# Ledger of designs, part 25: VHH binders against Shikimate dehydrogenase (NADP(+)) (aroE)

Target 1, 275 residues: Shikimate dehydrogenase (NADP(+)) (aroE), of Thermodesulfovibrio yellowstonii (b5yj55)
Amino acid sequence: MITGKTKIIGIFGDPIEHTLSPLIHNEAFSYLGLDYCYVAFNVKKDKLKEAVEAIRALNIRGVNITVPHKETVIQYIDELSDEVKNIGAVNTILNNEGILKGFNTDVNGFILSLKDEGISMKNKNFLILGAGGAAKAIVYGILKEGGKVYIYNRTPSNALAIKEKFKKFGFIEIVEMDKSVTEKIDVIVNATSLGLKKDDPMPLNPELIKPEHVYCDIVYPETPLMREAERIGCKVVGGIGMLLWQAAFAFKIWTEVEAPIEIMKKTLNKLLTKD
Below, E stands for the ipSAE of ESMFold2; O stands for the ipSAE of OpenDDE; V2 stands for 0.75 times the mean of E and O plus 0.25 times the DockQ between their complexes.

## First folded at step 20 (VHH)

Design n1 (from k5 with G99D; framework vhh_7uia_1; at its last look DockQ between E and O 0.19; V2 from the best seeds 0.00; counts 0 for: pae E 15.0 > 2, off the site)
Fold by OpenDDE, look of step 20:
Structure n1 (fold): chain B 275 residues (1-275), chain A 121 residues (1-121)
Amino acid sequence: as target 1 above (275 residues)
Amino acid sequence: QLQLVETGGGLVKPGGSLRLSCVVSGFTFSRYEMAWVRQAPGKELEWVSSIYPDSGTTRYEDSVKGRFTISTDNAKNTLYLQMSSLKPEDTAVYYCARDKYYFGDNRFDYWGQGTQVTVSS
């Protein structure tokens, strides 16, 4: 029951109607008996500043940030985590008595999603498909864990920008798409948005995938390339893990309580199987 | 006052077994992730294993998978690490810790004094 003592947590995005975050977090709060309420706010680009100020004015405990605001919101945050400083994107805001702290839980979310599946990153070779916001977090996480990154993007200049930004953290090289691109690769990661639409091309030719590869996708619940990887015999890690763990970390930041991960998993699975 | 107290360390031969215990006081650890970490001489702190006491969900470092088992007795607010098939490279001070931010800065906000584990012929 919502009362005058209930603390508010929100998410800022545009569009926002499709977000699963309210359902996931509110179920977690209910399970643990925590007096929080998670709500979604559609925030237009020209209202982002006012929305951030509203966090302070309304004493909102915390806010998730999603597209398109992850980068632009930084200028309105008082303190930034190391992940945010290095990546240049915020997905989680904590309001600490009027001081806004910015975090990025996508990094650790991805790392833990792989570890949860028994996949270590140290000294492994990663093929990263894409050079967008998700790719930045993923690349940073891999490098911090001692992995090597080979990055491919349809637009080479974007890949180059990522290389220049993150080369100080470890081995990162740009690769071309050819028959040998997956040679020496341990893990393939789709960090593009391809797979969201029915007619999207595959970000990688399935013929280049071998049974010994681990295939990771940030898109959930499933993509055509995931299905092909499974058919080939690969270990497959879908986007659900990253989604789950980034939420769990945000949950902990706000509440100082460990997220009920199994409850969140169950909730998420129920939501995604309805479609 | 929050306290974590590790016990159970010692000297063992390769292939041997040890059981570490950590008694937690000052908070209910069922709402937190509890972890074992270790530090070998001249090396950085290494995460070994973690558990969610409430659900029983566990995770392990690759190098200890199949050999180490993390568990809890929630009634006693105690964390355990059963170590088997010990190797010389497992030699380290082992700490029980509350994990606040996984893989982040100041990841462990509370931890014990540690217990020495030495694996040697």
Scores: ipSAE 0.000, ipTM 0.234, lowest interface PAE 12.6, mean pLDDT 91
Fold by ESMFold2, look of step 20:
Structure n1 (fold): chain B 275 residues (1-275), chain A 121 residues (1-121)
Amino acid sequence: as target 1 above (275 residues)
Amino acid sequence: QLQLVETGGGLVKPGGSLRLSCVVSGFTFSRYEMAWVRQAPGKELEWVSSIYPDSGTTRYEDSVKGRFTISTDNAKNTLYLQMSSLKPEDTAVYYCARDKYYFGDNRFDYWGQGTQVTVSS
């Protein structure tokens, strides 16, 4: 039960209706007997400053940040973790008595989601679709794990910005979308929000996907391209694992208590089981 | 039960070498960045080196680069720190630690008991 003592955690994004974070975190709080409540806030881009200042004004304990705010929110945060400084994106804010500190748990979330599926990254060739905040975390994680990045985005300047920022960490090349783009690729990653809505285009022509590929998508529960990759015979890794692990790390930041991973996983599995 | 146990410390003369070991149990070793952290007498904790056990990717604090080497034996759940060209300034208790985040911000959530390294003439 919510009282005057209950600590508030939020998530800022647009759109926000599809997030499973409130279900995962609130079940975890309840399981551990922590007097916290997690609430979703649909925050438009032109209202982000006000929303971040409200964290201080309302004494909110912390928030997650998702699309489209992960980069632009940085200008309103007082302190940044070293990893945020390197990648330029935030998904987690802690309010420490009015001082806002930014973190990024998406890097570890992505890495662990692949490792849980038995996929190693060292010396593998990754095709990354997209150049937003999630893409930055994914690219950084792959490079630090010794993988090679081939990036594509519809907005060429955004892909170039990522290449210039991250080339000091390892191999990055910008690719064009042609018939040969996937010839040397081991893992294809959708790092965009494409697939959240029924009308979204596929980020990649499915004819470029072969059974030997691993297809990864940050979107959950499913996208049309995930279904097509499965039909083709690929190993498919959806966004559920990344959601789980990034949530567990953020939970620890806010509560200073170890996240109950198995409870969070059970909650997520029960909600998304379609078998 | 989660445990990190350091061994291999001791007394060594300047310019000498030591190899520290940390045996890990109670969690999935390869899922975490592992680190060596040290504390000299009367000083704050300072990060020394980190490694990702499954990829072998390493990081080093500037003052130890070229002198210290971090490594793992994943089959034995063991983390190592090979220390060479030791200086009196390296005198400290050395801790094996688990980084809270896989590519984290040096926020360690579990520590060993430490092993003493003394570098003196």
Scores: ipSAE 0.000, ipTM 0.155, lowest interface PAE 15.0, mean pLDDT 87
ESMFold2 (binder alone), look of step 20: mean pLDDT 80; pTM 0.809

Design n2 (from k5 with D105L N106D; framework vhh_7uia_1; at its last look DockQ between E and O 0.72; V2 from the best seeds 0.00; counts 0 for: pae E 3.9 > 2)
Fold by OpenDDE, look of step 20:
Structure n2 (fold): chain B 275 residues (1-275), chain A 121 residues (1-121)
Amino acid sequence: as target 1 above (275 residues)
Amino acid sequence: QLQLVETGGGLVKPGGSLRLSCVVSGFTFSRYEMAWVRQAPGKELEWVSSIYPDSGTTRYEDSVKGRFTISTDNAKNTLYLQMSSLKPEDTAVYYCARGKYYFGLDRFDYWGQGTQVTVSS
């Protein structure tokens, strides 16, 4: 039951209607008996500053940040975590008595999503498809864990920008798309939004995927390329894990309590099964 | 239901210009690689140019760089190829094609009927 003592947590995005975060977090709050309420706010680009100011004014405990605000919101945050400083994106804000702290839980979310599946990243070769916001977090995570990154993007300048930004953290190289692009690769990661729409093309030709590869996708619940990878015999890691763990880390930041992972998994699975 | 229809081909003198158009129907091409491919008499199919309409990113075959410009009008679902400084070796049937994969290897799954471009004195 919501009372005058209930703490508010939110998410800022545009569009925001399809976010699963309120359902996941509210179920977790309920399970643990925590007096929080998670709500979604559709925040337009030109209202982002006011929205962030409202966090302070309304004494909102914390806010998730999603597309398109993850980078632009940084200028309004008082303190930034190391992850945010390195990747240049915030997905979690904590309001500590008026001081806003910015975090990025996508990095650890991705790391844990692979570890949860028994996949070690150390000394493995990763092919990263895409060079957007998600790719930055993923690349940083891989490098942090001692993996090697090979990145490809349709826009070369974007790939180069990522290389230049993260080369100080480990091995990262831009590759060309050819028949041999996956020969030295252990893990293939789709770091694009391809698969969200029904008429999206597959990111990569399945013929380039071998049974010994691990295929990772940030899209959930399933993509055509995930299905192909599975058919080929690959270990497949979908985007659900990253979604779950990024939420779990955000949950702990706000509440200082460990997220109920099993409950969140169950909730997420239930939601995705209905759709 | 998917259809690609090329227009704009014709006979032109060396050094001349042509603008090809490809009208797309049956799918949204904004997230696809859209390409022009040509086939000269007695020669194999040759990739000419590609564009990703969502970002405007373009690629060109070396032989056409600086002479050809690929572009789109997303509102009209139309792909264009502006050809300038045409050479006899540019003579071919030009096809509009959709890339099968986003990060493709110049593999295409849908083609137009083609439009003839002839460069001759």
Scores: ipSAE 0.500, ipTM 0.776, lowest interface PAE 0.9, mean pLDDT 94
Fold by ESMFold2, look of step 20:
Structure n2 (fold): chain B 275 residues (1-275), chain A 121 residues (1-121)
Amino acid sequence: as target 1 above (275 residues)
Amino acid sequence: QLQLVETGGGLVKPGGSLRLSCVVSGFTFSRYEMAWVRQAPGKELEWVSSIYPDSGTTRYEDSVKGRFTISTDNAKNTLYLQMSSLKPEDTAVYYCARGKYYFGLDRFDYWGQGTQVTVSS
């Protein structure tokens, strides 16, 4: 039951109505008997400042931040984690008695999604497709784990910006797209939203994928390229793990309690099979 | 109902100009590589130019660089090829085509019916 003592967690985004986060977190709160409630707020770009100040004014315990606010929100936050300082994007805010601290749980979310599938990252060659916000978290995580990054993006300046920003953390190079691009690659990562819509083009020509590759995708539950990689014989890691773990880390930040991973996974699986 | 419909072909004298259009329906136009490909009489298909409508990035075959300009009007779902300084060697059927993969390599899975361009005295 919601009462006057219930702690509020939110998510800010635009659009926001299709988010699964409230269902995942509220089920977790209920399972653990935590008196929290997670709600979604559609926040337009020109209202972001007011929305962030409302976190303090309304004594909201914390929020997730999603598109389009992950970078611009930083200017309104009092303290930033090292990950945020290095990436330049926030997905999680904690309100500690009026002091707002920003975090980025996508980094650890990606790292754990691979580790849970038995994939070590040290000295592995990663081909990263895309140069957006998800790519930044993924690149940073790979470099911190000792992996090597080869990045490609159709807009070369965006890939260059990532290389310049992250080269101090490890090996990162920009590649050209040609028929040999994957010959030295261990793990291929789609770090774009391609595959969310039915009519999206495949990110990469499947002829470039071989059975010895690991294919990773941030999209869930399944994309045409994931299916083709499975047919080819690759180990395939979809985006559900990254979604799960980034939520679990945010949950711990807000509640100081370990997230009930198995319950969150069951909830997410049920939601994705219901369509 | 995926369709690519080219228009704007015709007869033009050497040195002249022509603008081709390709109206697109049935898919999210801005998320695909869009291209012009031509076939001269007795010749194989030849890629001419590509554009990625979401970024505006363009590429051109060397023989048309500086003479042809590819562009889009995303609101109208329309691809254009502005051709200038036309030569008899540019005589061909011009097709618009959709790229099969987001990250390139000039593979095309959908084609228009083509529009004839004839450069002749």
Scores: ipSAE 0.173, ipTM 0.584, lowest interface PAE 3.9, mean pLDDT 90
ESMFold2 (binder alone), look of step 20: mean pLDDT 83; pTM 0.852

Design n3 (from k5 with R98K Y101W; framework vhh_7uia_1; at its last look DockQ between E and O 0.08; V2 from the best seeds 0.00; counts 0 for: pae E 17.9 > 2, off the site)
Fold by OpenDDE, look of step 20:
Structure n3 (fold): chain B 275 residues (1-275), chain A 121 residues (1-121)
Amino acid sequence: as target 1 above (275 residues)
Amino acid sequence: QLQLVETGGGLVKPGGSLRLSCVVSGFTFSRYEMAWVRQAPGKELEWVSSIYPDSGTTRYEDSVKGRFTISTDNAKNTLYLQMSSLKPEDTAVYYCAKGKWYFGDNRFDYWGQGTQVTVSS
């Protein structure tokens, strides 16, 4: 029950109607008996500054940031985590008595999504498909954990930008899409949006996937390429894990309580099964 | 300039009690996770307990739940660990630790010199 003591947590995005975050977090709050309420706010680009100021004005405890605001919001944050400083994107804001702290839980979310599946990153070769915002967090996470990154993007300039940005953290090289691209790869990561639409092309030719590869996808619940990878015999890690763990970290940042991960998993599974 | 100074360690018999103190200087610890960690001979560093001084939220390692109590006196900038029902396996150097304000590598960024706790008959 919402009362005058209930603390508000939100998400800023545009569009925002499809976000699962309110359902995930509110269920977690309810389960733990925490007096929080998670709500979604559709925030246009031209209103982002005002929205951030509203966090202070309304004493909102915290806010998730999603597209398109993850980068632009940085200029309005008082303190930034190392992840944010390195990748240039915020997905979680904590309001600590008017001091706004920015975090990016996508990095650790991805790391734990693999860890949860028994996959270590250290000294492994990763093929990253894509060079967008998600790729930045993923690449940083892999490098931080001691993995090597081979990045491919349809637009080579974008891949180059990623390389230049993250080469100081570890081994990262741009690769061309040819028959040999996966020969030395341990883990393939789709960091593109391909798979969201039914007619999307596969970001990688399935013929290049081998049973010994681990295939990771950031899209949930599944993609055609995930299905192909499974068919081929790969270990597959879907985007649900990253979604779950990024939420869990955000949850802990706001509440200082460990997220009920099993409850969140259950909630997510339920939500995604209905679709 | 940041300093954590632990006191209160000593020799105690099994079933006994000790109270550890950590005086903090150089920063306001209310913004951070304050923790006790311990290292037994030949073992890895082990997290024992944490508190968020502002909220009073506490966390404990399973092995010490019900026996140890973490608390703070904000006015004194002091962190406490009340240990009861001590066991030989609790023998370790106990460190006061400052947590980072964000999640990442290395959960803690500052440590005290530690205080020895020995539980022996």
Scores: ipSAE 0.008, ipTM 0.294, lowest interface PAE 9.0, mean pLDDT 92
Fold by ESMFold2, look of step 20:
Structure n3 (fold): chain B 275 residues (1-275), chain A 121 residues (1-121)
Amino acid sequence: as target 1 above (275 residues)
Amino acid sequence: QLQLVETGGGLVKPGGSLRLSCVVSGFTFSRYEMAWVRQAPGKELEWVSSIYPDSGTTRYEDSVKGRFTISTDNAKNTLYLQMSSLKPEDTAVYYCAKGKWYFGDNRFDYWGQGTQVTVSS
């Protein structure tokens, strides 16, 4: 039950109606008996400044930020975490008595999605497919954990930009797509949106995948390449884990309470599957 | 459950050396920023140095760069601060602190009891 004491959490995006976040977080709040309510706000680009100012004016405890605002919102935030400064994108804002603090929980979301599956990163060789916003968070996380990055992107200038920005954090090289690209790779990561639509090309020729590889994909719930990697015998990590853990970290930022991971996982699985 | 216990403080002469230790229990040591923070008499808490045990990345406040070295022994769940070329201005209670995984005014959420370091003739 909502009262005058209930703390409000929101999400800003456009469009926003398909977001899973309200159900995931509200179920977690209810399970723990936390007097919070999570609400979606459709925020057009030309109203972003007003929406951010409203966080203070309405005493909103915090918000998630999604497409198209993750980068442009930064100009309205008072303090930024190191990962935001390094990545250039925010997905989480905390309102600390009128001081807005920006975070990016996708980095830790990716890290824990792999650790939860028993995959260590130190000294492992990662092939990263893509050079967009998700790739930036993933590359940053791998390098901070002591992993080695080999990045491929169809537009080479985007891969070069990532290499130049992140080389100070560890080993990163640009690779060409050839038959040898996976020879010394431990973990293959699709950091593109390829696989969302049925007519998408595969991000990597499945003949280059071997049973010894771990295949990771940010896309959920399934892609054709995930199915091929399973058939080949790889350990497969889909995008559900990253989604779960980024939400869990945001939850902790707002509430200062550990997220109820198993409850959030059950909620997420119900929303993404029809079993 | 959670404990941070500092040892190794004491009285040293200017120019001397001292090694502080902090034994940690009750959480996954390698997941969090670990830090040394000090408080001189009548002054605010001052961050000294941090380490991220998983990556080994270190940070130092300006006045201790080149004189202090932060390190960990992850097998023993122990954080260290090697202090060299000590100055009277380093006199303080030194606390071991566990970081939150996000930024904010509450950078550290658990603290040890502190160990006194006194630098004088």
Scores: ipSAE 0.000, ipTM 0.116, lowest interface PAE 17.9, mean pLDDT 86
ESMFold2 (binder alone), look of step 20: mean pLDDT 82; pTM 0.833

Design n4 (from k5, 14 letters changed; framework vhh_ozoralizumab_d1; at its last look DockQ between E and O 0.01; V2 from the best seeds 0.00; counts 0 for: pae E 5.4 > 2, off the site)
Fold by OpenDDE, look of step 20:
Structure n4 (fold): chain B 275 residues (1-275), chain A 121 residues (1-121)
Amino acid sequence: as target 1 above (275 residues)
Amino acid sequence: EVQLVESGGGLVQPGGSLRLSCAASGFTFSRYEMYWVRQAPGKGLEWVSSIYPDSGTTRYPDSVKGRFTISRDNAKNTLYLQMNSLRPEDTAVYYCARGKYYFGDNRFDYRGQGTLVTVSS
């Protein structure tokens, strides 16, 4: 039950109607008996500044940041975590008595999603497809864990920008899309948005996937490329893991309580089976 | 006709060992990358091991690395999988699979009927 003592947590995005975050977090709050309420706000880009100021004005406890605001919101945040400083994106804001702190839980979310599946990253070769915001977090996470990154993007300049930004953290090279691109690769990661829409092209020719590859996708619940990878016999890690763990970390930042992972998993599974 | 016939499966206790064999015929065995894959009850197909035609290059997932060893005898057209330190989670039907030509698209195009491995106390 919502009362005058209930603390508000939100998410800023555009569009926002499809987000699962309110359902996941509110179920977790309910399970633990925490007096929080998670709500979604559709925030246009020209209203982002006002929305951030509203966090202070309304004494909102915290806010998730999603597309398209993860980078632009940084200029309005008072303190930034190391992850944010390195990758240039915020997905979680904590309001601590009017001081806004920015975090990025996508990095650790991705790392833990692989670890949760028993996949080590140290000294492994990763093929990263894409060079957007998600790719930055993933690349940083891989390098932080001692993995090697081979990055491909249809727009070479974007891949180069990522290389230049993250080369100080470890091995990162740009690759061309040819028959040899997946040679010696251990893990393939789709860090693009391809698979969200009908008739999206596959970010990688499935003919280049071998049974020895681990295939990871940030899109959930599944993509055509995930299905092909599974058919080939690959270990497949879908986007659900990253979604779950990034939420869990955000949850802890706001509440200072460990997220109920099993409950969140159950909730996610139920939601995704209905769609 | 391409044929792959697995053998050597059976019941083994946890910590035990088992050696699987795959007899290949109907193609030039020495030119192909070969695979072991497995399917546990209610689960999808899982890659277990790969060996290149040169017999010197092998790959394993973390789940079996250090416990399983793939090898081949090109003279006998036979693929092997030595499985040590077996665990209950290794219970599955194990399949021998032929990859496409080594320098081509290296996905498997043929698979045997499989041999059941059960690890149970």
Scores: ipSAE 0.028, ipTM 0.404, lowest interface PAE 4.9, mean pLDDT 92
Fold by ESMFold2, look of step 20:
Structure n4 (fold): chain B 275 residues (1-275), chain A 121 residues (1-121)
Amino acid sequence: as target 1 above (275 residues)
Amino acid sequence: EVQLVESGGGLVQPGGSLRLSCAASGFTFSRYEMYWVRQAPGKGLEWVSSIYPDSGTTRYPDSVKGRFTISRDNAKNTLYLQMNSLRPEDTAVYYCARGKYYFGDNRFDYRGQGTLVTVSS
């Protein structure tokens, strides 16, 4: 039931119509009896400034930010969390009585996705595939948790930029893609969007994956490489956990109430299945 | 279905030039590393160039470096090979090939029928 008292949460992106976030958050609000409503806004790049100012003008409680705005939105935000300052990307804005605060819940989202599966990161060797925005959050999270990062990207300068940016937080080295690249690796992470479309190339040759590896993918619900890792005998962590936990942290930022994790999991799993 | 169709081969004198084209269809071309490979008579396949999906990163073996230029037009789903200063040892069937893995190990999963390049006087 929407009234004049209902608090509004939004999401800004382009395109935005396929987002699952409204369904996940609105179900959580309903379950807890919180008078909030989550709405998607398709925001073109050249309209971002106006959209952010509208958060203040319309007294919107907060928004998620997704592609392509996560970096450019920063110039319009009043206060930034430490992780945003270190990463240079925002996925969550809180409107605190006209003061816009920017957060990045993808970092903690990744960390909790692994911890929820019983995977400790301290002193583990992570192979990170990719050097884009998701890779930055993942690398930062691993280093903050005491893990060791070995990063590869097809464009070596992008991997070097991440190494130089994050080396002050822990061990990070650039690797070459060869037959032996995974021999010292505990956890392999696809930090790209590869596998989201059915005709995407497989990120990595599955012959490089061994049963003792943990295979992590930010893509959900399934990718061909996730299925290969399962067949090989690996523990596999798909992207649904990262999606869930980033949403849960944003939920708490806006509402100051603990997210109903099991309800959000159930909603998300239902939305991603064919049944 | 994945299709790769090469064109532009022919007879050229030593020192001459040719431009090969490869029309790609049945997959998202802009997401794949693409290769030119060749097979001289009685020889195995030889890698001659590759180009990353972003069109900015190219690789060549010493045998063709400085003479061959790979390029791609992702809007037209087309791969090109500009071959300059051709030598008789460049005589081969040239194939367009699609990289098998995004984080490459120089394998490919599809190749075209090929186009014959003959360099002779």
Scores: ipSAE 0.072, ipTM 0.543, lowest interface PAE 5.4, mean pLDDT 89
ESMFold2 (binder alone), look of step 20: mean pLDDT 84; pTM 0.863

